# VH-VL binders against Arf guanine nucleotide exchange factor sec74 (sec74), part 8

Target 1, 130 residues: Arf guanine nucleotide exchange factor sec74 (sec74), of Schizosaccharomyces pombe (q10491r548to677)
Amino acid sequence: KVFKLGILIQNEKVRKDRLLSNREVGVILTSSQLMFFKNVYWISGLLDQLEDFKRSHSFSPCYFSPHLTSLSADYIIPLSDLVAYGDGSRIENELYSFSVKQKNQRTHVFSVTNVDELNDWLVKINFVST
Key: E = the ipSAE of ESMFold2; O = the ipSAE of ESMFold2 at other seeds; V2 = 0.75 times the mean of E and O plus 0.25 times the DockQ between their complexes.

## First folded at step 1 (VH-VL)

Design t05 (framework fv_tislelizumab)
Fold by ESMFold2-Fast, scan of step 1:
Structure t05 (fold): chain C 130 residues (1-130), chain A 122 residues (1-122), chain B 107 residues (1-107)
Amino acid sequence: as target 1 above (130 residues)
Amino acid sequence: QVQLQESGPGLVKPSETLSLTCTVSGDSISSYYVHWIRQPPGKGLEWIGVIYHSGSTNYNPSLKSRVTISKDTSKNQVSLKLSSVTAADTAVYYCARHVTYYDILTGYFDYWGQGTTVTVSS
Amino acid sequence: DIVMTQSPDSLAVSLGERATINCKSSQSVSTNVAWYQQKPGQPPKLLINWASTRESGVPDRFSGSGYGTDFTLTISSLQAEDVAVYYCQQYYTTPWTFGQGTKLEIK
């Protein structure tokens, strides 16, 4: 049910490759929606567990089992007609940015610290949204 | 293997500018963030600042007016300049790397240089 | 700035016994806490990240726990090589800050 989880920098009021304001948000990509959490605590704990299992070489096929039933997202974007895209731009020459947009809705802009994460988010969002 | 090594003067006079260099080997400084951290005698660790792969910097507010961190990617070196030094700046100075994975909240230091001792004295 | 406070300042423990070091943050830092070991004349060495994840190559006797404002480093069976100063660090927000250190000695 969960395709990807992580922490993104949500960009607000970006101007001329400059980040005017930003916020770290927890993100869960499921089969039907993108869920956003202002409280990144739980997501950071899950990322920690994932990294521990990957690096310990004692890998379990089930490295985590998040309980999504009682989760209250701060906002949700349905994946229908959602497209994720990037133009290779870098914000303040540090961060790789990408955008997500539904038809007739505002564009949301996010950043990550490396290009591999950028590409992984783009591929997974577009795959699931189709 | 990745190795960081600090170098600079062991003794600096009050009011002068302290200049230190961190030389990185085994990997490019363009692939991670490099921090400066110091440890005064008998005290704990104090974060000074960081330089990102882009060359942008972020400094501890307590030192921001006096500190400049820069890098030379062609030499794989990161430099620290601290102006208007006083006896309170006497410390062991370390450079350390920070690696990011899956998120931007990662900020622990997995590899440190040996440290260089700086004494501020007339 | 987030202040990290360790307790105790120093601790003497017999070989084979449990050592416990505490770290308290002035505000919630989630699990964004690392622990370091520093021996005289050496740089700090990373032991634990994300409050409870052991760094590769760190012995099983070292464990970390905690969430929010209260964190603990435990050495289940002290060995002679564990004599060092231990520091906690938060990386929830800049400036990143360290505890004052806990000196661990053998009785």
Scores: ipSAE 0.000, ipTM 0.510, lowest interface PAE 14.1, mean pLDDT 77

Design t06 (framework fv_tislelizumab)
Fold by ESMFold2-Fast, scan of step 1:
Structure t06 (fold): chain C 130 residues (1-130), chain A 121 residues (1-121), chain B 107 residues (1-107)
Amino acid sequence: as target 1 above (130 residues)
Amino acid sequence: QVQLQESGPGLVKPSETLSLTCTVSGGSISDYYVHWIRQPPGKGLEWIGVIYDSGSTNYNPSLKSRVTISKDTSKNQVSLKLSSVTAADTAVYYCARLKGYSYGRGYFDYWGQGTTVTVSS
Amino acid sequence: DIVMTQSPDSLAVSLGERATINCKSSQSVSRYVAWYQQKPGQPPKLLINYASTRESGVPDRFSGSGYGTDFTLTISSLQAEDVAVYYCQQYDSTPYTFGQGTKLEIK
């Protein structure tokens, strides 16, 4: 059901005036779509909980399941014909960027704080989108 | 139980390079990220930087041109080098472990006891 | 960089009374704020993370609250051992930044 969740910094061109929009966005990668959430507090709470579970040498994925039934994404991107790629660029010489492009659609640009996280997103999105 | 211990020179001359080492015991530096933080006498805390599992680094922009953080997993050590030091670099230097890490975000649950560095002729 | 500003710079509170320390960020940091206690000659000690989650072993008289840009650390029923400097820290983005500190003294 859920392959990955996280908080990304979204860098997106505004079509009307060509201005870039930078914001935190919560993201859930499922078997069929990328779900985006303006409410990053909920996603951040889940991430902190998962980090704490790693430290305890145990993980309880069942705690995750009930919360997903009430999900209301602010927008979604279907994984059909979707490719994620990193071009090695860094934002402010600090953040690692990657792009997500669906056939005949706009490119979405995101950034993360480390290269391992970048690679994990790229691998999982491209694997599921196959 | 994880312990962090800083070591280095007590006194460094202006214009020289400061070198500090953080030795970790009771755990592996492969299991968490070690950060460097400093505190000038009578002042607050300043984050210096971190080195990640991959060997990638992230530095405070105010220090980026002068700072290098490296790690040696075989010795379980993280090292800090700060070049071209001045009196403003006089501080207690701490290494600290990141807890509750998520995409580069976290807070510090274990701190070394700190090592005092004085920059003076 | 995100600037963290604490108020007051110093605070004197009587034993058994409530102490309140405020922390304001220059931009939203969600709930990614931690609070530390530092006594002379010691490293900082983590008290609170994620704005309101108390660390294991920290007395229940310590509590945190807030989100976005405004955060508060509260000590109910101040004890003598609570005399220290308190720092807030944002960890929403790098560089991580700390408040200037609030010195807590007993009246």
Scores: ipSAE 0.000, ipTM 0.514, lowest interface PAE 11.7, mean pLDDT 77

Design t07 (framework fv_tislelizumab)
Fold by ESMFold2-Fast, scan of step 1:
Structure t07 (fold): chain C 130 residues (1-130), chain A 121 residues (1-121), chain B 107 residues (1-107)
Amino acid sequence: as target 1 above (130 residues)
Amino acid sequence: QVQLQESGPGLVKPSETLSLTCTVSGGSFSSYYVHWIRQPPGKGLEWIGVIYYTGSTNYNPSLKSRVTISKDTSKNQVSLKLSSVTAADTAVYYCARDEGLYGDYEAFDIWGQGTTVTVSS
Amino acid sequence: DIVMTQSPDSLAVSLGERATINCKSSQSVSSDVAWYQQKPGQPPKLLINKASTRESGVPDRFSGSGYGTDFTLTISSLQAEDVAVYYCQQYYSIPYTFGQGTKLEIK
């Protein structure tokens, strides 16, 4: 089951003297994991399908459920012992950031363009992970 | 399939500014980083700099005072300007893609064919 | 700056034999090393990234290994089309730096 799809900006210091890595990534939040995709184009297409589905089914309760069997994520973070947190502090005065931390693992930092998206990601990740 | 193509003048006079353009086709330009690398005749590779998808840049300290990299997302182009050129700047100039996901992979997986620049009077 | 030093500068190997190229960094670069192949008149081609991960479409006779400061590129059975200059590169720290190159020739 998919709980949320979207595009996030990954903001993370990778090496001791390197600037933050700022790259767009496609993200799927499922019941068990966060799946990340380099192919942002594919995720954009999936988001368009979701919006078309919502428009077509606005008069009845339905869930959009894409087929994930043939998908290979470029990176995966399990939701076990995972916490998302952040207050929407800005990166370069343009983006709102939040952090994702799994127990005994590195913290990953992501950003979005508006605070409503920030809050939606935080609520949904924490709801599914806890 | 993503392709990169360099273009610019093949001959530049000493003391002038070298201006090159890298055009990207086939894929999302804003989802990767673009680097400039050069190779003088018969010599090895030298990294010049990078522009991130945000427009931020980093340059090789040896060239930082003379180099500027910029991008125009609407044209799918990255530009390199190198001021006060000398014969030592004669080289083949490449642009290359870095598809770093979470920034832990920064090898250059796609390169342009290169453009030859000769600094001569 | 991190200095990448390759050895040897040139290497002649018989067809079908094993070729080994070494690359040493002046300080630890973890596994953030790539290997490129360059033939005359062509841009470099990525062969190996993250020290040991073979790029898609690269023949399985190419392999990379190493961690920290010492890295190797191995061609298990040299083919005629493998004649080229090979470069190692670190992307651990800016500025990114390349080795001086190793010219591989057939004996």
Scores: ipSAE 0.006, ipTM 0.535, lowest interface PAE 10.0, mean pLDDT 79

Design t08 (framework fv_tislelizumab)
Fold by ESMFold2-Fast, scan of step 1:
Structure t08 (fold): chain C 130 residues (1-130), chain A 123 residues (1-123), chain B 107 residues (1-107)
Amino acid sequence: as target 1 above (130 residues)
Amino acid sequence: QVQLQESGPGLVKPSETLSLTCTVSGGSISSHYVHWIRQPPGKGLEWIGVISYSGSTNYNPSLKSRVTISKDTSKNQVSLKLSSVTAADTAVYYCARTPRITMVRGAYGMDVWGQGTTVTVSS
Amino acid sequence: DIVMTQSPDSLAVSLGERATINCKSSESVSSYVAWYQQKPGQPPKLLINDASTRESGVPDRFSGSGYGTDFTLTISSLQAEDVAVYYCQQYYSSPFTFGQGTKLEIK
């Protein structure tokens, strides 16, 4: 099951608490993992498919569930013990940042262009993660 | 047979906004993405951006603050606006299409191109 | 951004002989590479898609190969009509980027 599709800005933090790079990355949140794609337009295609599905199934209990076997993720983060959190005091170039972290693993930092998207990602990741 | 045709002013003054239109004939743009690419005289190709079937856009970061791509499905047209132009924006501008992305990995190169429209930025 | 570097910048090959153009990406792009042919005064024409898939209508003397960071376009038997500039392009990651081009001439 796919819970959220989107494009995030991936940030690389350097020493001295500065962000070095902003790179667009496609993201799929499923029931078990976060899948990341450097090819952002693959996600654009899936977003188009999702909108088509919604129009055809707007009153159906069916949910969008694409077969992802032909689509290779560049990186995957399992949702087990994963926490997503934001810092309300941290704004970078009109971007809103949030982090995802598993116990004893590196922190991944992402940005979105508005606070509603930030809150939606935080809520959905934390809801699905166990 | 699908054809793409660019149109717009051949001359634009520095600091003004360049506005170009790509008209699709012989088929629908509804199943394809449309890209804008430019080529300065004697140089290579530079990707500007793309608009999807649903209207989602993605832009080259080097141009993102100045570029807007939009579409008018009633006219089968895709437009490019590039603000605050300088001599460095002098180029032949092309529109090109790619197939709609699907869940199956496949061929997504630009299979149909317009003939190109020459834009000169000069006072 | 992913940088695509072609080699050589220009190549002269005799009619009927093999021409080979190389393209290197600064990071892995899987097989998401296309090759284009551009003749003077014309728009680019798609030749090869997904690194090795020949576009419909493209002569079988054109072939592509490669995966990851190293890609090759081969013309097995050069014809006069093949004189053009050839570009590789990655569509693995935005922004999509082109190589600088390789000019193919008759020796």
Scores: ipSAE 0.000, ipTM 0.550, lowest interface PAE 13.0, mean pLDDT 81

Design t09 (framework fv_tislelizumab)
Fold by ESMFold2-Fast, scan of step 1:
Structure t09 (fold): chain C 130 residues (1-130), chain A 122 residues (1-122), chain B 107 residues (1-107)
Amino acid sequence: as target 1 above (130 residues)
Amino acid sequence: QVQLQESGPGLVKPSETLSLTCTVSGGSISTYYVHWIRQPPGKGLEWIGVIYYRGSTNYNPSLKSRVTISKDTSKNQVSLKLSSVTAADTAVYYCAREYTYGSGTYSYFDYWGQGTTVTVSS
Amino acid sequence: DIVMTQSPDSLAVSLGERATINCKSSQSVGSNVAWYQQKPGQPPKLLINWASTRESGVPDRFSGSGYGTDFTLTISSLQAEDVAVYYCQQYHSTPYTFGQGTKLEIK
């Protein structure tokens, strides 16, 4: 089951290697994992399909269920022991950042363009990870 | 089939803003990322920045304070603005695509524009 | 920033002989290295991606190898049309960086 899909800006710093990455990434939140896709175009297509589905089912309790059987994620984070949190920080006063952290693993930092998206990601990730 | 073509002024005065346009034909700029790379006369290649599918950007830290990359999907164009230019900004400027196909994408450049020469002088 | 250093700066090789160009990164980049060929007055042309994957239409005399910090571009039998400047590029992390270039000439 897919709980949320979207496009995030990935901001990662690896202290040991001094590497800093900044790139758009597609994200699918399922009942067991966060799946990351470098090909944002594919996720954008799914978002368009979801938009069309909502328009045609605006008064129906039907669920959108994209077919994920042939998709291969570039990276996966299991939801076990995962916590998502926002500290209110902004990147260059335009973007809202949040972090995801697993016990004994590095922190991943992402940003979004508005507070509603920030809150939605935080609530859904923490709900499913419970 | 996909072609990229740079255009802009060949001569820019010091302290002014350089404005270049990359026009894409044979494909939509919505299906790949577009990068700007420059090459000073007789020197190597320097990555300037990229504009991603949904319009977010990433810039070379050495140029970040002066660079803006934007796009107009209705015109299939990507623009580069570089402020406060100096003689050090004299270069051939290229736009290039990063192909985003299937589930993967990697920032190597399979198609380049022919380049546009920019000279910064009084 | 990841620094890409090529060696040699220039190389003269006889027609039909093997040319080898090296590229070293200041830190590990995995297999995220591409090679480009640039002829005078032309934009760079992609030859190799993923350290060793040849781009479609590139002659099989071109090959790439390496992983981590040490990478090599090899031309097994130099042809006249191979005279150019060759650049390596890392795409492991931003800013994306290129080597300084290796000028390949006929001996």
Scores: ipSAE 0.005, ipTM 0.587, lowest interface PAE 10.8, mean pLDDT 81

Design t11 (framework fv_tislelizumab)
Fold by ESMFold2-Fast, scan of step 1:
Structure t11 (fold): chain C 130 residues (1-130), chain A 123 residues (1-123), chain B 107 residues (1-107)
Amino acid sequence: as target 1 above (130 residues)
Amino acid sequence: QVQLQESGPGLVKPSETLSLTCTVSGGSISSYSVHWIRQPPGKGLEWIGVIFYSGSTNYNPSLKSRVTISKDTSKNQVSLKLSSVTAADTAVYYCAKEYSGYDFGPLGYFDYWGQGTTVTVSS
Amino acid sequence: DIVMTQSPDSLAVSLGERATINCKSSQSVYSNVAWYQQKPGQPPKLLINWASTRESGVPDRFSGSGYGTDFTLTISSLQAEDVAVYYCQQYYSTPRTFGQGTKLEIK
């Protein structure tokens, strides 16, 4: 089961808390994991399929079920003891950032371009991680 | 560039507590996790446990009742204590740094290892 | 616990020929597999991370592949300095677990 898929901007920081770089990353949120893809083109293809699915169906995107067993994620974060929280825009007026932290692990920082998308990611990650 | 150096007594008597220290240079142990791994003579690698950058710990279930990992961030040192040792605890003990970038580069693998310290459990 | 099983236990390959070492996990670890090289008297050295990404400074003759439960380390043209024991390791879950090791020797 896929709860959400999309493209996030991963933030890299320097000691002065200035962004060294922003990198787009493809993300799939499942019932147990956050799966990350450095090449976002396959995620763009899945997003197109999801939009086609939504137009032909009048129910939740969580019923959209791509063939995940053939996917090679570059990175996976298990959802056990994971929490996502927002801190608002810290980068630029156009970007809204949020953090993802698993107990006893590093914090990962991501950005999105609008507040509604930020809230959707926070709600869905925290819902699944409970 | 990060370097790790293990130290401790080479000989420990059965039933005593083994105490080892990992001294880290070239980076702060507040910024990454440090693991302990051991290797008995002629055998493979066995993961002992980790102390995360946050100070929390996690141990191999097979060793959990006997193992304690702690750190002193002011000295940049990580310590391993293993109680009630037996001949089966004879091994080379390594400390290793976990990769810690913000890139979608690998996490949880060991990018730097200490040279190892030999521990023999014998009377 | 996830069990990592390597095959073969030992391998003899002629200089300049291809060497392949296999690693199988008892359950899916996705791409969360690293490969290490260990020479006598030395600590393990990271070669490959994320199943297929070469660590900086590692010669291009080393490559990794695989996803899920089946992983392979390949040395395309064996050199004398490649004689070592090779270990796979999963970092998908805790405890971290290693394969039993594959000893690579010159034929």
Scores: ipSAE 0.000, ipTM 0.535, lowest interface PAE 12.6, mean pLDDT 79

Design t12 (framework fv_tislelizumab)
Fold by ESMFold2-Fast, scan of step 1:
Structure t12 (fold): chain C 130 residues (1-130), chain A 119 residues (1-119), chain B 107 residues (1-107)
Amino acid sequence: as target 1 above (130 residues)
Amino acid sequence: QVQLQESGPGLVKPSETLSLTCTVSGGSVSSYYVHWIRQPPGKGLEWIGVIYYSGRTNYNPSLKSRVTISKDTSKNQVSLKLSSVTAADTAVYYCATDSYGHEYYFDLWGQGTTVTVSS
Amino acid sequence: DIVMTQSPDSLAVSLGERATINCKSSQDVSSYVAWYQQKPGQPPKLLINYASTRESGVPDRFSGSGYGTDFTLTISSLQAEDVAVYYCQQYYRTPYTFGQGTKLEIK
């Protein structure tokens, strides 16, 4: 089951308080993993299809079933022992950041453009990870 | 499709705590945002709050000090507790969700349970 | 809180004629508006979401339009079964709020 799909900004840091770069990444949240895609165009197209479906079709959103391409995830994070958290801090005063961390693994930092998206990602990731 | 069914006491005395239950069937309560909405006699609709997938909640600020929403996944039920009730809390109480499980509009409603606050 | 104001409070329309109900938000809610129909003794029934997307099974005589602060629900040719109270709802920001309702009656 897909719980959420979207585009996040992945943050890389070189030193304690400096970000190396911000890079867009496509994300699919399933019942067992977070799947990451470098091809943001594909995910963007899928999101556009969902939005178009909601606006023009008479069927409820529960009938929308995205056609998954042969593209495999470039990177995955299993949801076991994964926690997502954010304190509402901003990156460069424009983006809202949150972190995901597995026990004894690297912390991954992501950002989104609005606080409602931040809260939605946090709620959904933490729900499926528990 | 998932179905929702409210149940409760019908009559509650002023100053007591109102306790309502929403029973989910045809799907897991863990896969849905479940909302509580009420409607006083002859009046419009008021959103009370929601319980998310994780069990986190968000409440209408006007009711936040008196309201608690919780869920029991083993029973597939969502509960609403409203403390210190007054006549102003007399209403039909609905639980509601959407068929996608994560929207904030409601295409799936229980039939509603009537609550009267009187001595 | 975002306040949703409907107009008119009540409306009487002849069978087969067009009915128009308006909904105004106190601040910009983009397209995050839903419309409901409620008949006595029943829960509300979703008609329209995302301002203009008709719910499955809802007759095509029902249509929604609008963006930002001004929204409209139109019934192109009123039928007897359409007698009900209609509510708009914004779901742009919590607390989610409803209009006061418009009672639609047959002339």
Scores: ipSAE 0.000, ipTM 0.527, lowest interface PAE 16.9, mean pLDDT 80

## First folded at step 2 (VH-VL; from n01 with heavy chain Y101S Y102S Y107S; framework fv_narsoplimab)

Design n01s (at its last look DockQ between E and O 0.12; V2 from the best seeds 0.00; counts 0 for: pae O 9.6 > 2, placed apart)
Fold by ESMFold2, look of step 2:
Structure n01s (fold): chain C 130 residues (1-130), chain A 124 residues (1-124), chain B 106 residues (1-106)
Amino acid sequence: as target 1 above (130 residues)
Amino acid sequence: QVTLKESGPVLVKPTETLTLTCTVSGFSLSNARMGVSWIRQPPGKALEWLAHIFSNDEKSYRTSLKSRLTISKDTSKNQVVLTMTNMDPVDTATYYCARDSSDSSGSEGAFDIWGQGTLVTVSS
Amino acid sequence: QPVLTQPPSLSVSPGQTASITCSGEKLGDKYAYWYQQKPGQSPVLVMYQDTKRPSGIPERFSGSNSGNTATLTISGTQAMDEADYYCQAWDSSTYVFGGGTKLTVL
């Protein structure tokens, strides 16, 4: 089951106190995994399909092409012992950032352009990961 | 038990393309906490980093060799592949693959597990 | 690409302290890593993130990193510590090794 999908900006730590790089990644949150896609075309296409469905005022279920079960992630983070949290160190340049960390594991930093989207990612990741 | 093992030809001719495979076991290349590098060491000389592939498929290369190197991974086979074009006798070296470790802070940068290395000799 | 400079060799007497330096522009703003390599063997990580020892590395190994210089210190140096030592730095796009230091225990 998919709980959320979107395109995030992935940031990397390059110094003990600084982040240097930003790139777009597609992300799908399932009941057990965060799935990441370097080719955002699939995710962007899914988002466009969802938006078109909402505008059409259709009473039919939304169908994705390609089907969500046929997607091949470039990498996966399992949700066991994973927590997402916001930090204030990246609120510049119209971006809102949050971190994803597993116990004793590397912290990954992601950004979105909308604070409501930030909060929705945080809530959903933490809900599903517990 | 985490291991890396290099495989490929031990002898190549000048101008040929070298293809090396690093087979990993005990961890998954899909793990976002990890990456794999290729590092070489000419006989009696220093270590030289060549290329790295992150779990998110981002790649980096030694600038002076970027035009000759390609790194890729196959997560279903748990393999990382390095291709190096236009080999020359100066490229004779032991080639290692090594895992980038994660620590409790999530930092990248340490090579915590190394393969045993494979000697590649480039000669006529 | 930044350059990490190590002395090519260092000699110490058994039981003395060996200090192996690694110099690079603003290296203290980055994490430093150290590897031990004995003849015919793969490198072994002996220090990571400036000061941390991997499991199995003796407590006589310690590290520091500030300003332009990282230092690997071996106290009570033993004959088994005779090896080549490499420093390494990392940023998100570049890995670099120092030229190595051959530690001799006379």
Scores: ipSAE 0.013, ipTM 0.592, lowest interface PAE 7.9, mean pLDDT 80
Fold by ESMFold2 at other seeds, look of step 2:
Parts: C-alpha cells; sequence; structure tokens
Structure n01s (fold): chain C 130 residues (1-130), chain A 124 residues (1-124), chain B 106 residues (1-106)
C-alpha cells in the first residue's frame, strides 16, 4: 500500500554545517519502504493522474499508468528502526527540510516547498515506521 | 549489450565549435536510474570531467569550461550531445561519454559504462 | 592543480601488494570511486562507494576511505593489473577525477 507520493528536493551535505540543493527526486512511501526515483517525469505523471482522479469525483478506484508495481526504485530506505524529523535547516528561500535517519546509518536530508507538506511527510513516515 | 558510442574521429580548426554525439543502446535515456557525462583525456594526460546530464534534464558543467559547454539529450534518438565552442589546440583529446548508474544501494556518482572514445584533433 | 591528488606512478613485483592513494580535503566525507585504464582502452570501474567491488572485479581489489585519503589496494598483483588508476569523487554540483597513477608490474 502506498501512503504518500510526491516530488522532494534531495540535499547533498557539502560540509558539516551546509547543505546544497542537488536534484528533484520522486518519493513513494509504502508500508515497508521509502522508494526514491531520480527521474521525476513519471512520478509527475502519477501525481497528475491522482489530481485528475480527485477532480473527476469518480466513485471508481484510481488506477495508475504505469502500474506502481512495475516501478524500479533507484534508492530504497527500509522503514525498520527509522525516524524522520525536522532539523530546521535552511537550504533555499521557501524550502523546508527534514531528515531521515536509520539506526547506525547515514542521515538523508530532503526538502519540500511548504510546511503543511513537510508535516504530512513527517507524520506519515513516522506512523508507518513505528 | 549496454553500449555508448561517441561520434567518430573529428578534425576541428581553432575557434570552431565542436559537436559530439553519444549514441546509447541497450537502455533508454528516460530511465530513472541513469545520467550521462562527457569526459576527455588529452594524449598522455589525466581524465577531465566536462559535463553531465541526468534523465530529468538536470545539467552540470566543469566550472572552468562552463561558458564553452552545452549538454543536451534527444530521448527519441537515444542521443546525448555535447557542444564546445571556441576550440583551441589544447582541447585535442579523446572524448568519452559514460553512464552514471544509480541503484537503490546508493551507487550514484559512479561511471559504470564507458564508450570507446573518439579522438578530436584541433589544428589547422 | 587537481583537487584529488594521486602519486604519478607506482611499481610493484608480481604477487606483491599495491596501494594507490587519493588525497583530498576531507575526502572521507564523500564517496570515492576508482577506475582502471589499460593502454589504448576506455576506463573501467573497479571500486565504488569506497569499498564496493563491481561484478567481475577480482577480490584482490579492495578499497578504503577515511579522513583525507582514499586507498585502492591490490593484493597479489598480477601483470594484467598494469594500468593507469584514477580516483573520482562526486561533489554535489560536479565530478572530480584525480590525476591518475601509473601502476607498473615488473
Amino acid sequence: as target 1 above (130 residues)
Amino acid sequence: QVTLKESGPVLVKPTETLTLTCTVSGFSLSNARMGVSWIRQPPGKALEWLAHIFSNDEKSYRTSLKSRLTISKDTSKNQVVLTMTNMDPVDTATYYCARDSSDSSGSEGAFDIWGQGTLVTVSS
Amino acid sequence: QPVLTQPPSLSVSPGQTASITCSGEKLGDKYAYWYQQKPGQSPVLVMYQDTKRPSGIPERFSGSNSGNTATLTISGTQAMDEADYYCQAWDSSTYVFGGGTKLTVL
């Protein structure tokens, strides 16, 4: 099951106290994984399909093209023993960052364009990863 | 099965613009798991990274050459194109294209497949 | 001047261990990558993410990266290992190669 999908900014740690905005990344949160996709074009297509479905007010289920099971993630973070938290890092004007840390693993930093989206990601990731 | 092939040997006069084409086969340039770079090597000298284009059209360039370089892709032709303006004899080198392969293991930044290279000679 | 510094050359006898260094400021904070280039050929990836071996690369190749120095180590060096070796790091905006090390197996 998919709990959330979206396009985030993946940040690169250049020095201890500085992050650079690097690239957009597609993200899918499932019941067991965060899945990351460098090519955001088809993630944008999935988001467009979801928006169109919501506007249609259809009583039918939303079906994605391509099927979500046919997607090959470029990077996967398992949700076992994972925590997501806001770290308050500034990266660019109007960006809000959060960190994803696994036990004994490197911290990954991501950004979104508004605080409501930030909070929704944090709540959903931590809910599923508990 | 996966291959990259640069355009053939090119003789270029000083001040001319160089256009190089990297033709890829065995994978698609729209693949979310890849990017393509151009790297050059003057005869007997070290590798020098020039430019990179990712499948989402994100681009980066070697800072010292940024004003002379343009990278682009044509997904329908499976081609990545590098343009380098104002060529000079010091730009004589073998030019390679190489694939940046990223998988879920975090191997981003590795050039796992290289073309055979094409020699570009800049002289009168 | 290159950001990543390698010794220009290194000579070893067959069967000995070769250690090729790559130095850069706080290089251990980034991933290091290594390429082998034989005369007249394109480079081939031999190590990624500091310590990981691509499929088909012999176990005698190993790597490390800490502090300011990444090291590619070839144990039991063979004549076929004679080549130029380049380290590479990825800056968030650019890719950087070392100057290369010519490994000679005598």
Scores: ipSAE 0.006, ipTM 0.572, lowest interface PAE 9.6, mean pLDDT 80
ESMFold2 (binder alone), look of step 2: mean pLDDT 89; pTM 0.928

